VHH binders against o75319. Designs and how they scored, part 117

Target 1, 181 residues: o75319
Amino acid sequence: GNHIPERWKDYLPVGQRMPGTRFIAFKVPLQKSFEKKLAPEECFSPLDLFNKIREQNEELGLIIDLTYTQRYYKPEDLPETVPYLKIFTVGHQVPDDETIFKFKHAVNGFLKENKDNDKLIGVHCTHGLNRTGYLICRYLIDVEGVRPDDAIELFNRCRGHCLERQNYIEDLQNGPIRKNW

## First folded at step 9 (VHH)

Design A110 (framework vhh_4orz_3)
Fold by ESMFold2-Fast, scan of step 9:
Structure A110 (fold): chain B 181 residues (1-181), chain A 119 residues (1-119)
Amino acid sequence: as target 1 above (181 residues)
Amino acid sequence: EVQLVESGGGLVQAGGSLRLFCAASGFTFDDYSMAWLRQAPGKRREWVALITSGGETDYADSVKDRFTISRDNAKNTVSLQMNSLKPEDTAIYFCARQDWDYSESFDYWGQGTQVTVSS
């Protein structure tokens, strides 16, 4: 399908780096075929993503794509210097333990291999909000020991939009810690 | 509380036309993308058409240029105009609401309406 995802235009393209972490969240970039349906100021292609990251004086070292589709852009639309990881994440329900563990493993692997630089882990779903915010906050809570409300507040502030799925918020605040193993 | 009720199905000869209707209730209709999917005997359910809250439309290749999806926000209805019908269009047609955040899926469905196209 080539339709623009519902409410996609309502969200800021890219948030800001989450201080004290290597995370930056954004909404899904849309390949050139979508531009005929967008005003110039609404366009957010893979190239636009990298330009906006550079404008913040940041550099991407990994993109984690949480969408359950490949219709929005192709990995080939990204610079070959930036690794791309697809984690097909079912929305609506809280991500399952396997998905959480895959995300944690990818983050830990990146940090181990990039300890001598300051490159960012870019994370997105369709809007860069619910699945994205859940997995980033889950990582901060479970691995880095951040208090749930602090993780959520940090994500909301840096993304520029508040997490909206109440079941996700409730799981982060009151749910069990998922161990990495 | 969310309800989707399809109507307009029936028997039609190849080359004919039908218009399907979906009456929606129990949610803020204007805020959601709506879709039509179909399931033929012995086949998987397939998506055929979608209309966003802003009125943008999208179609499966098999129905493009023959089917037109539209919405009437004042009446909380989605319609599917089906022209140049083929025997291969025979299926139960379902109205569905797209999850706004998980746009790859549908969170509510109607019971379906049968469309039969004879040769």
Scores: ipSAE 0.572, ipTM 0.789, lowest interface PAE 1.8, mean pLDDT 93
Fold by OpenDDE, second read of step 10:
Structure A110 (fold): chain B 181 residues (1-181), chain A 119 residues (1-119)
Amino acid sequence: as target 1 above (181 residues)
Amino acid sequence: EVQLVESGGGLVQAGGSLRLFCAASGFTFDDYSMAWLRQAPGKRREWVALITSGGETDYADSVKDRFTISRDNAKNTVSLQMNSLKPEDTAIYFCARQDWDYSESFDYWGQGTQVTVSS
């Protein structure tokens, strides 16, 4: 259905680029069919996403969609020039090793292919916070060697909201490093 | 040329300790995660311990709380302190570099050093 996700309105549509990275997090954009249930100022469509990114003088080079549904928008709603990757990620629980691997692989592939530009990796789940934050932080920790607390702080600051899920935070701080094999 | 040279292996009795060393050269050492792998006779090579460029560590369940991996970026070395050794720890131990940019796995390792734990 076209019901607005719970608490979706409570989160900033788009965060800021994470300094030293190519990451930017945002909440899920909603296709036009959802607009009738939203006030004009609450609307956040795929088009609005790109407009807001442009306002930050940035450009998206990849969108990673972590939602566990396809009801929010269609890849066709995005510019053809921006690749779209779906990684079905269950909410509330720490992503499994396969999910983490898929995310890392996608990011690494993008970085390899986009060395000549400064395009961003846009990552979102429903709220663009917990799943999104976990996987970005997991990448920074496991791949870039960033201290867990530093990664979390950086994400929170740039997203404009703090990770909320204690199990995610705990796993990032104290959990094992995930392998790529 | 990337080079990894392991040392420190030998024969030790069960319950004993051993410290392995790895000297790395030919690349920007502090940019890479490093690991120790091992291969026992008749078994596949397995991951033992990992240390990121930032110093974060992880261990296989089989060696957790017994082994400690560390690195010295000033000396381009990785170490593996092995305590409470068991016969099951008998293997050739390899120092390995983890490459996230290309192979997304371990892309270089040395010739290995033999560790034998007697019962």
Scores: ipSAE 0.000, ipTM 0.201, lowest interface PAE 13.7, mean pLDDT 92

Design A111 (framework vhh_4orz_3)
Fold by ESMFold2-Fast, scan of step 9:
Structure A111 (fold): chain B 181 residues (1-181), chain A 119 residues (1-119)
Amino acid sequence: as target 1 above (181 residues)
Amino acid sequence: EVQLVESGGGLVQAGGSLRLFCAASGFTFDDYSMAWLRQAPGKRREWVALITSGGETDYADSVKDRFTISRDNAKNTVSLQMNSLKPEDTAIYFCARQDWDYSEYFDYWGQGTQVTVSS
């Protein structure tokens, strides 16, 4: 389909780097075929993503795409120099342990291979909010030992929007640490 | 209580037309994308048409140029105009509400209405 995702226009395109981490969150970029349905100020293509990251004096080293579709943009729409990782993440329900493990593995691998630079891990789902915020916070809590409320507050502040799915928030605050399944 | 109720199905000959209706209640209708999906005998459910809260439409390749989805926010109704019907369009047609955050998920469904196209 080529329709604009529901509520996509309601969210800021790109947040800010989460201080003390390598994470930056954003909503899904939309390839040029969507631009005829958008006002100029609403456009957010893969090129626009990189321009906005550069405007913050940051550089992407990895994009993790959590959407369950390939319709929004193709990896070929991204610069050849930036790795792209697809993790098909089922929304609505809290991401399963296998998905959490894949995300943690990708982040740990990136950090190990990028010790000598300050490049960012860009993470997005459709809105860069619920699946994105959950997995970033889950990583901070489980791997970096951040307190759940601090992780959530940090994500909300830097994304510019608060996590909206109550079941995701509840799992982050009260759920178990995911070491294995 | 969210309710979606379909009507307008029936038997029609190939080349004919039908208009399906979906009456929605129990939620803020204006805030959601609405869709029509169908399930043919012995097949999985497939998406047919979608209309966003803003009125943008999208269609499966098999029905584009033949089907038109529309909505009436004042009446909380979604409609599907089906033209140039083919025997392969025979299916139970379901009205569904799309999850806003995860577009592959439809969180509420009607009971369906049968469409039968004879050759």
Scores: ipSAE 0.719, ipTM 0.855, lowest interface PAE 1.1, mean pLDDT 94
Fold by OpenDDE, second read of step 10:
Structure A111 (fold): chain B 181 residues (1-181), chain A 119 residues (1-119)
Amino acid sequence: as target 1 above (181 residues)
Amino acid sequence: EVQLVESGGGLVQAGGSLRLFCAASGFTFDDYSMAWLRQAPGKRREWVALITSGGETDYADSVKDRFTISRDNAKNTVSLQMNSLKPEDTAIYFCARQDWDYSEYFDYWGQGTQVTVSS
């Protein structure tokens, strides 16, 4: 029952902080039960996530989980000091307005509550790329006024992988601005 | 062994309603997103409705506001309430398990149940 997600091994576990933002993207950490199917160097657990973040001299202040399942890891696997937010996000289509709004609301709430620190918003889907990248870019474009191409480039560079889905890219580049309310 | 068994299909008149059921076994049901797929004659299989392990739902545009997917984790069942049925809804309907959330990846589905909507 604990299959490794397809292509999961192909992606860097953790990206870099996006300069000028509080975002960092990573692939989904896998709970211990998955380790039996992985080489030691391939393992990426919730604990490993935090270790890697610390290695970057950063600290997570929020984790936004965009995966469409709950089987990868449990919130209980995370430190109690780091809030966990689940936003079920379909992986085969551009996120709907409600999903976008939920994400934006969560980010804005975090920023409001964390003005006195430099903690990061960790965002992940399965690979920490397409859904993750889209929503982060959507936020930067809609809320921060960043040019779509700049947002995409920044995300790609920091994540270490490029957005793959053309429909996401197209929507970011040419799609309408989504309401921030 | 993973098993998905669909039921509830049949012949219905346009504008009518039908409720499909799926009984799941052989896996931790509440950990998985479930879906209904359908395949019409001469057409490719398409997803119809999705429900996450957390209960969030999504629908194809063609069935939105007409179909409702639900699940009962205590009984390991998924249901599809189909209202305002149209002839275009005629298809074999499959209950499917979504292995991963990253796209339309379904690793198991049942034998399907025939839904026929007459004009």
Scores: ipSAE 0.031, ipTM 0.430, lowest interface PAE 2.8, mean pLDDT 92

Design A112 (framework vhh_4orz_3)
Fold by ESMFold2-Fast, scan of step 9:
Parts: sequence; C-alpha cells; structure tokens
Structure A112 (fold): chain B 181 residues (1-181), chain A 119 residues (1-119)
Amino acid sequence: as target 1 above (181 residues)
Amino acid sequence: EVQLVESGGGLVQAGGSLRLFCAASGFTFDDYSMAWLRQAPGKRREWVALITSGGETDYADSVKDRFTISRDNAKNTVSLQMNSLKPEDTAIYFCARQDWDYSEFFDYWGQGTQVTVSS
C-alpha cells in the first residue's frame, strides 16, 4: 500500500547518537511516491535521512531495516556506499531469539570491520521506537552489560521518545539474557 | 473491552452493490487505522481496504476503484461500499483494528459477515 503509516508524523525523524555506542535510531524514511501526501516540512526521504545525519556531524556506515515490509523505500534509494541489511522483524510480540541473534551478529560484524572509524549503525522500524529500541537495548544489556533501566533511559533520551510497548519494556527489565553464539 | 461488530452482508447478483458496516466500541476509535479483510473458501485471509486515523485510504489491487472504505468518527463506525461485485468477491468479510506500531498486524477482529455474489 502507499498510505502513510499510522502515527508516523508523531515522531521525530531521527534521534541523536547514543553516547558510548555506535547506534542512532530513526523512523522509516519514505520514498518519493509518499511526498504527495506530506507537507514539505513532514517529508523524510532517504536523502533527508542522510542530510539530517550529516547535520549532526555524524556518518552512517550501516542501515538495519527492521520493518516487515518493503513498501516504504527500496535499498536502491540509499547511497551505494552505505550497506543495507533487512531483518524482517515481527512486531507486537517480543522479537524471537533468531531475530535477536541476527541483529547481534550484524552489529558485531560491523564493529569488527569499523574499528578504525567512527561510523554509526542506523536502526529503524516503522517509528524507530519499539522494535528498534528493543533490539538496541537488548544488545546493550546482553553484549555490553548495561543495566536494563540505564539502556532504556539512554535510548529514550537519545531517540526523543519513550518506548511504548509495555511487553517489550517488561522483557528488557525482567526477561532472560539472550547470549550471543 | 474492544468490540467490533460487522453487518450488511448478504446475497447479491454479479454487478450489484452492498454496503458493510462495522460498529466499534471499547477504545478511542479516532486514534486507530481500521481495515477490512476477507477470506474466501479454501483461501488465505487477504487484506481488502484500510483507512487511517487521518482518513487516508488504501486498497488491494483486486478491489481498487470498485470498493470505497470510509469512517464516521462521531458514530465509531467504519464502512465498506462494494460496487460492481464479482463472483470472486464471495467471502466472509472481517472488520479489524490495525496495530499502530506494526502495520502488518491486526490486534482485534470482528466475527465477520458473509458476502455471496451469484453469477
């Protein structure tokens, strides 16, 4: 479909880099065909994403797309120099172990290949909030040893919006650690 | 308690029209995208039409230009006007509320209403 996702306009396009990490979160960019349904100040295309990242004096080295659809934009809409990874992530329910491990593997691989630079891992779902925040926080908790409440607070502050799915928050705070292979 | 109740289904001849209604209760109706999905005998459930909280509409290619989805926020209703009906439109039609965060998931469904189109 070509409709604007529900509540998409309610969220800031892109957050700030999460200090002490390589993560930056944003909502899904929308390709040119969506612009007829948006005011100029509401537009957030793939090009707009890269412009906003540059305005923060940051550079993207990887985009991880967590949406369960390909209708919003195509990988071809991104600069050829930035790797794109699609992880089809089922929302509503807490992501399963396979999805969590795919995310962790992608992050770990990026960090190994990018030891000598400061490029960011950009992560998004539809709103850059629940699936995005869950997987970033899950990584920080399980791999980096960050306390759950500290990870959640850091994400909320840097994204500019608080995680809203209570089952995701509950799993982060009280759920089991999913160990990397 | 979220409830969705469909009405308006029935038997109609090919080329005819039907209007389906869905009465919603138990949530802030104005905040959600609402959809119609259908399931024909022996087939998977398929999405037909969607209307966002802001009134934007979207349609499956199979029903484009024949069906019109609309909503009345004052009455908490969503409706589907079906024109130029074809035998292949025969299905149980379901009203559903879309999950706001994961657009591929519908978190509440009605019981459905049967539409039968004769040739």
Scores: ipSAE 0.660, ipTM 0.829, lowest interface PAE 1.4, mean pLDDT 93
Fold by OpenDDE, second read of step 10:
Structure A112 (fold): chain B 181 residues (1-181), chain A 119 residues (1-119)
Amino acid sequence: as target 1 above (181 residues)
Amino acid sequence: EVQLVESGGGLVQAGGSLRLFCAASGFTFDDYSMAWLRQAPGKRREWVALITSGGETDYADSVKDRFTISRDNAKNTVSLQMNSLKPEDTAIYFCARQDWDYSEFFDYWGQGTQVTVSS
């Protein structure tokens, strides 16, 4: 039951804050039960996540979990001061309009409520790359009016890995703008 | 050992209904998202319906509003209620476990159950 996600070790645990935004992407932290299958330097727990964020002189204000399972970690493993939002997001395929809307709504709500601080929106899927990158970019494109290529480049640079799935890239570059209501 | 056993397939007329069942064993069932996949003759296997460990559901556009996926964690079962069946729904239907999201989105599935919809 506690298998390490495939290729999970290949990705940087935490990206960098995306300049001009409140976003930071990271791979899924794994609860303690996974540690026995990892080398010490490979471990990345919820606690490690917060430590790494602090090392960047940042603070998380919200975590958006896009994974399709609940076995990676428990919300109880997170500080009570940081709200946790689960948006079940199917992998491999472009998120549907409802998922996109949920994400946008969550982000906008956070920004509205957190105007007086500089806390970050932490977003992750399994690897913190494809689903995470798509939704962040989708938001930047649809809501902030950022050029698709600029959004993708910004995300890739900050995450330290490039979006891998062509269908996501194609949709971001050439797909229709999704409604923001 | 992970096991998924499908049942409930058969021959049905267009417009009819069928309910598929899947019995799961060998893993912590309530930790996993489950899915139904199907493979029609000469076509690639495609996902049909998903249900997360949290109970959220998703459907392929082709079956939306016609099919309903559900799960019973107490019995370790997944079901697929198929209504308003069409000949295009003819396929082998597989119950699948969704594990890690990368190259192998679904890591286990059963032998499948044949669904044939006649016109």
Scores: ipSAE 0.017, ipTM 0.338, lowest interface PAE 6.6, mean pLDDT 91

Design A113 (framework vhh_4orz_3)
Fold by ESMFold2-Fast, scan of step 9:
Structure A113 (fold): chain B 181 residues (1-181), chain A 119 residues (1-119)
Amino acid sequence: as target 1 above (181 residues)
Amino acid sequence: EVQLVESGGGLVQAGGSLRLFCAASGFTFDDYSMAWLRQAPGKRREWVALITSGGETDYADSVKDRFTISRDNAKNTVSLQMNSLKPEDTAIYFCARQDWDYSELFDYWGQGTQVTVSS
């Protein structure tokens, strides 16, 4: 499949680093084969991602890809120096405990091994919004003790777009804390 | 009450053509990608063609240049024109809807329409 994902053009490519954390969120980069379907100003390749991160005076140390597909880009399109982790996450429903556990484990491992630098954890789904925002906020709430509304507000502000899925928002605000590691 | 209803299936000889239709109701049709998938006996369901809300089309390699997907937003209909049919195209063909935040999966399906291609 080489079609542009629905609404992909509607979202900013890359957000800002979330202050007090190592997270930065972005929409999925699209490999070179998609560029013929995009105007020059709409292109957002893996190379464009790294250029935009550098423009913010930041550096990626890990990319976590939450999409349920491999059609958008290949890990080989990324610099060999940046680890890539795929966590297949189905949209629509709140991520299950296994997915939440995998995300938390990856983040904790990265932070432990990168305590001597300030490299960022880049997280994306297709739009860098619902699955991405849910898992980042879930981590902040469950692991770092951030109040749910504060986590959501921080994500929305730094991403430049608000979490849209009401069931995700409800789970973050009122759902149980997941203590799965 | 999202509903997708397929029609146009039938028996055709190899080299022939069929046009499938999917009538959609219960949602704002213009906002969604629509797709056709098929399932042959004893095999997994496979994606065949997709058309985005903006009219961009995409096809599986097995049907590229033979099948054409199109949509009529005024009639809430998506169609699949199938040319140069082969016996291996024999399958139940399903119409499906894709939500924008549902990566490569589909949230609603029709009941399917049978296509049989004789050699």
Scores: ipSAE 0.680, ipTM 0.842, lowest interface PAE 1.4, mean pLDDT 93
Fold by OpenDDE, second read of step 10:
Structure A113 (fold): chain B 181 residues (1-181), chain A 119 residues (1-119)
Amino acid sequence: as target 1 above (181 residues)
Amino acid sequence: EVQLVESGGGLVQAGGSLRLFCAASGFTFDDYSMAWLRQAPGKRREWVALITSGGETDYADSVKDRFTISRDNAKNTVSLQMNSLKPEDTAIYFCARQDWDYSELFDYWGQGTQVTVSS
């Protein structure tokens, strides 16, 4: 169906580029069929996503979709020039090691292939907050050696919303480093 | 009324196989991701496998390459093929519906079916 996710309207559509990184987080864009359930100012389509990114003088080079559904939008709704990667990430619980590894591998692969540009890695789940924030922070902590609190603060500030789930925060702050290979 | 009814559990020897079934009713089945969860004695409930409405699958690390989740939208059923079973797989297994629209949690599950793997 075309149900609007709970609290979806409460979150900023697109965050800001995280300084010192290639990451930008956003909430899930919704295909046109959802627009009838939204006020004009609430609409956020794949097209709107790219427009908002452009308004920030940025360009997406990769989209990582962490949702467990295909109902929100289709990869075909995206420009052909921007690769789309699906990483199924269960909500509520801390992502497992395989999920973390998949994310890290995707990011590292992108960075390796995109050294000659400044294109961004767009990451989203449903709200573009908890799952998205955890995996981005996990990467910064495990791969870039960023202090957990710094990573969390940076993400929160740039996303315009704070990580909400305590189990994610606790794992980032006190959990073990996950393998990078 | 949403209903999920699990079946197929039982006693099996280590290294053996078992197939679980779940019959779903009371909702538009093909619109939802479905999952199998399990709860071992003294442990918290954990997700085991998930299949999206589009048929994409994901597995917990502990069961990857051993378990296979599938669905039949015509029959409103979800199955879990469990191979190379281990004593650690002993648990009550639940069929669950994923609610990504609101809570993003598993919002319904059945009474479960007992799986016991003997060493």
Scores: ipSAE 0.037, ipTM 0.424, lowest interface PAE 2.7, mean pLDDT 93

Design A114 (framework vhh_4orz_3)
Fold by ESMFold2-Fast, scan of step 9:
Structure A114 (fold): chain B 181 residues (1-181), chain A 119 residues (1-119)
Amino acid sequence: as target 1 above (181 residues)
Amino acid sequence: EVQLVESGGGLVQAGGSLRLFCAASGFTFDDYSMAWLRQAPGKRREWVALITSGGETDYADSVKDRFTISRDNAKNTVSLQMNSLKPEDTAIYFCARQDWDYSEPFDYWGQGTQVTVSS
């Protein structure tokens, strides 16, 4: 039931804003029921997420949740002022074109509606690393024209952890640009 | 301990309907997202439909508006209503509980139930 996700404690809770973008990546927040399995310094609740974002002098305008589950926290655990979007993304495989297009549409829509502010798009999967890093980098490459290695380096630096899945890295570096959405 | 048992598969003609059932036991059913996946011979398993612990649903583009996933937490069951079936829907259909996000997407699977759609 309340089992902590495998390796979740190995990752920093929140990265830094990716300069030149509206993205910030983090690992999945865990609702209060998980705190019985955690030391106080290991806790990372939805409240802790927003506190850490404020500590960086940033503000979230959207959360995109890429986990393939809702057992870690509920949307109602988030402030009502921050929109929440769920995109169910399988953790083992490179995200399919349908998932990539959903992510791009959500990001493009947010950017069009938030031209007058500097609010961030918060993106997470379980560890805030592989699915999160893939989709952010895919967006930067396909939409913003960033070179693959530059996108990956920027993500790795700002997240504080390097993308681990070789199939994701290979697709970003050598895979086709997904233009249709 | 954890068991997922599918039923409801069979032979149906194109344009027909089938309803699949998954009986879950051995875990706190309400805490987990449940999914239906399918596998045609010689192909990889494909995700078809998902229902979250909160009742939210998502579907693969190939089955949108034709399939409906639902759950009954009192009975620990997941159902998949399949309408407007096509020959391309022929596959073994599996009920699955969500796995760890770090490696595998699903930690428990049923044995599957065969769905065959004739042209």
Scores: ipSAE 0.015, ipTM 0.190, lowest interface PAE 6.9, mean pLDDT 88

Design A115 (framework vhh_4orz_3)
Fold by ESMFold2-Fast, scan of step 9:
Structure A115 (fold): chain B 181 residues (1-181), chain A 119 residues (1-119)
Amino acid sequence: as target 1 above (181 residues)
Amino acid sequence: EVQLVESGGGLVQAGGSLRLFCAASGFTFDDYSMAWLRQAPGKRREWVALITSGGETDYADSVKDRFTISRDNAKNTVSLQMNSLKPEDTAIYFCARQDWDYSEWFDYWGQGTQVTVSS
């Protein structure tokens, strides 16, 4: 499929680093073949992603791609210096425990291996909003002990857009903590 | 209450044409991508065509250049023009609304309309 995903143009390409964490969220980059359907100011390629991160005086050390498709860009479109991890995350419903634990394991591994630098974990789904925000907030709540409302507020502020799926928000606020093991 | 109602299915000979219609209600039609999917006897559902809120279209390789999806936002309708029909196009055709956030999910479906293409 070569169509631009629905509402993709409505969201800021990349958010701000979430203070006190190593997370930065963004919408899915679109490879060169999509650019003929976009105005110059709407383009957000893998190259554009790295330029925007650099403009914030930040550096990516890992990209976690939560989309359930490979049609938007290839891992080969990313710089060789930045590891890429695909976690096929089913949207609409709250991510399952297996997906949550894969995400937590990847984050914990990155932090252990990067304790002597300040590189960021970049996380995206299609819009960098619901699946992305859920998994980042779930990590902060379950692993770092952040209060749910504080995690959600931090994500919303730094992403520049609020989590929109009510079932995700309610699970973060009132759902069980998913224990790591 | 979201409703999608298909019409226009029927029996047609190979090489013929059919036009399917989908009447949508209960939501802001202009804000959603709409799709047609089909299911042949004993097979999984497959996506065949999509039209975005902005009018961009996309097609499965099996129907490209033969099928045309269109929408009429004033009437809340999606149409699928099917040309050069083949026996392998025989299926129940479903109109579906694409979830805006998770593109692989279709959150509402019509009941389907049967298309039968004879050899």
Scores: ipSAE 0.745, ipTM 0.869, lowest interface PAE 1.0, mean pLDDT 94
Fold by OpenDDE, second read of step 10:
Structure A115 (fold): chain B 181 residues (1-181), chain A 119 residues (1-119)
Amino acid sequence: as target 1 above (181 residues)
Amino acid sequence: EVQLVESGGGLVQAGGSLRLFCAASGFTFDDYSMAWLRQAPGKRREWVALITSGGETDYADSVKDRFTISRDNAKNTVSLQMNSLKPEDTAIYFCARQDWDYSEWFDYWGQGTQVTVSS
């Protein structure tokens, strides 16, 4: 059958803007078909995402979807005014250099094109935690020169949940800097 | 709507054979890798066999050389030929669509079919 992602309910739907950045992380919104398996208070749709962002007095300028599936929601479920970028990212393993590069390129492109506003880069995977946190932190570390521990702490604090996977944490803390080109 | 319907389970004596079938619908079948999973009483669900969209196969060590997974893209079916069955093969067997995103690496599966191997 159609399954709600494991532990999806355990995570806050939307984090907070990361101070000093344009990043905000959230768990994957689910299309209407999933609502049948959720309590009303557990539902988190694309529409709910935007409502929650507005409640924070923020605006999304880009959504980066890191999930490795297309079953959760459709780009058509999003406002046309917000660009949607899919970067298929395999779960559980440290993203490869190509994935990292794609992410960095997308972020840099957005920042270049959005210097005149304060719109946010919304990033999500399934839980909006591990893959999301890794790539955001990887960007901060490799591109912005942030200390790994500082990046991780900042992400964790803002997301409201801590990175869980040791391989991600280890790579961020001790792994090599990835090429930015 | 994605649907996976398993069939072919039953009671068999040790050393016997069964062939499980899975009928898939609601998605582009030939684009996905398919798998058989099983869950024995009191045990975690485990991966048994996998077949890629290209027809490549892989097996858990416990079933290698005994089980054979195959697919028919024209019929949207995946099969599991189980030979030399052992009591430890007793489980509910699930047909599953592979997902590289989900924690269990599968996003859809059926209700399962019971396989019981008697000693």
Scores: ipSAE 0.069, ipTM 0.505, lowest interface PAE 1.8, mean pLDDT 92

